VH-VL binders against a6uvu3. Designs and how they scored, part 1

All scores and structures are predictions.

Target 1, 145 residues: a6uvu3
Amino acid sequence: MDKRITLIGSKIAKTGNEFIYCGVLEECSECRFKKICHDGLIVGKRYRIVSVRSAKHPCIAYGDGVKVIEVEPSNNFTILIESKKALEGLTLSHSDIQCNNILCKYYNLCHSEGMPEKYKIMELHEKIKCPKGNSLIKATVSTIN
Unless a header shows other numbers, all headers, positions and changes below count from the first letter of the chain; antibody chains aren't numbered by Kabat.
ipSAE, averaged over its two directions, is called F for ESMFold2-Fast, E for ESMFold2 and O for OpenDDE. V2 adds 0.75 times the mean of E and O to 0.25 times the DockQ between the complexes of E and O.
Where letters were taken out, [cut] stands.

## First folded at step 1 (VH-VL; framework fv_felzartamab)

Design f11
Fold by ESMFold2-Fast, scan of step 1:
Structure f11 (fold): chain C 145 residues (1-145), chain A 119 residues (1-119), chain B 107 residues (1-107)
Amino acid sequence: as target 1 above (145 residues)
Amino acid sequence: QVQLVESGGGLVQPGGSLRLSCAASGFTFSSYWMNWVRQAPGKGLEWVSGISYSGGSTYYADSVKGRFTISRDNSKNTLYLQMNSLRAEDTAVYYCARDEYSYGFFDYWGQGTLVTVSS
Amino acid sequence: DIELTQPPSVSVAPGQTARISCSGDKLGDYYVYWYQQKPGQAPVLVIYEDSKRPSGIPERFSGSNSGNTATLTISGTQAEDEADYYCQAWDSSYDVVFGGGTKLTVL
């Protein structure tokens, strides 16, 4: 199958980033990019950005504009989870770690935007010691169904 | 099978008016942006105008702004181009083109209709 | 706003590889599309999104786009490939931009 192209906010349009598609906005009804932006995407499904074009385009939904991206469906992704909850095959409800240290190199893995409500742990990796004292482990997780 | 059939072309004098039609079939017309692209005899392709799904947004090449009006009737699966204040430079074959994904590329074209503006 | 430049003509012998260039400032930041037009006929889309072929277009057609130049490549060129070829991109003003066209002659 061909990779899909779509548009996303320019600030988050980076190769490797993931997002959950949220559907069409009413403001998009007369947008020239409506089809390329929305066709073929499934509401609630996670996608991974595999390439980004540098040109910015105007968008009502994104004040800093949008960029053209290629995406692939993503059912597996990497996050940090509390070691006490880390068991391969376990299904977890997502809960954010309470931390405001934005300078931490692991901040984005602890506070992933667009996390699904539930996910299944597929594989456990290395343990991470948090400066705030949290015992964390890197994990590959999968969306349920 | 997708089909686009243009009509309404002909000979007209400078300053005159002409209305082109494009009859669409074989797809859900209201789900596509539509465009007019022209080609002067022996010359290359030039985009003329584009229209959104409902007809609420229209776009024009600078060479035709203020003179041409694009419109559509989704109940009749028909695209229109009203051409006013015609000039010799408007002489061309006019193609109706379907805009796949509204990103400005054309997966299906009609066979074209010739407009000749002659004194 | 980008301007697309194509060579006016390219000649190849049957079975030779034809390469048609399309140049524009930072063209690699945009997707490029290619159309084939035979005399008296409407254009036909042969490459979309830089390198993808529509159903029914022979495998000998391929495309690339990097830096300032996009290229349409026709390997093992056949007599039936003789036509005018146009590149196309879209700019940020919602305007569609075509290259000037390249006449491919197969002799």
Scores: ipSAE 0.006, ipTM 0.590, lowest interface PAE 9.0, mean pLDDT 82

## First folded at step 4 (VH-VL; framework fv_fezakinumab)

Design e13
Fold by ESMFold2-Fast, scan of step 4:
Structure e13 (fold): chain C 145 residues (1-145), chain A 120 residues (1-120), chain B 111 residues (1-111)
Amino acid sequence: as target 1 above (145 residues)
Amino acid sequence: QVQLVQSGAEVKKPGASVKVSCKASGGTFSDYAMHWVRQAPGQGLEWVGYIIPIFGTAFYAQKFRGRVTMTRDTSISTAYMELSRLRSDDTAVYYCAREGYDYWGAFDYWGRGTLVTVSS
Amino acid sequence: QAVLTQPPSVSGAPGQRVTISCTGSSSNIGAGYDVHWYQQLPGTAPKLLIYGNSNRPSGVPDRFSGSKSGTSASLAITGLQAEDEADYYCQSYDSSLSGYVFGGGTQLTVL
């Protein structure tokens, strides 16, 4: 609930953008901002950028540099859901799509880390063509208390 | 234009502490790293450390760890460097310098320096 | 001791070319970290002269140029002028020290 300050790549440092904190990258082991970029963030937790500072700093992990951002924890996830279950406002129990195709461009959206047991469908986006024949749609979902 | 205004000259005895200030104007103070670099009379430049004002986080050269502390007050856009347990070989001009994002991490603006003299 | 090695002095006559070397190691220049150059006129603070190996800030004459190769960098001054008489410092970052490093400085005398 409290806002945190951190650094993220300049190209993605935009108010409203969300990211999942994945832990320290190996490139960041030599980055002088390692402690600032990663301390206070929880691995697997999604964060939303609420403000972006104007200054840009060099960083080994980001070729175009990094910007200081203010973040807050986000309860929102972007995932793929079976189209037959995809109704805005519907509350569903989480079930991962069973698939081993790591070369699929949708793999990460089908295999979301840190998903809660129950979530509410907030917004539906585009349908995708699944190489395994599943009928899937991209959705923004939110955790519920 | 960015300007860095430093506090005036100090004369200290060995074993004392000194606190030098650097007030920034004309740019965004909090977002840029503020470095401290010293120069003993007739000698070269020596990096001491830096602070990132937005976080209050500071990093120090190994030689000065345990003796130097860098802080800031964002309400008055001022960075501070405090050096303790002073020795005569700490006599130097102490500069603050901003790390410029547009200049690929080069120190783009420098204060005029603060002479710290340590003598018995 | 300075981490980056510069010659302590260089000299030249007006109109000549001089070069100032800056020698590092695998943990700094050799690791790909940029080299920046500063000019310090007598009694003044250093001023940024070259950043990112070869780029000039606004207001720096074309006579000044920088280059980098392997573990070393070089500052070249062509068409040497009396007002170029100053101390010159290279600066980089060192991953082994997790800190910023300067060369020992080079005093340029215009004869």
Scores: ipSAE 0.007, ipTM 0.578, lowest interface PAE 10.0, mean pLDDT 81

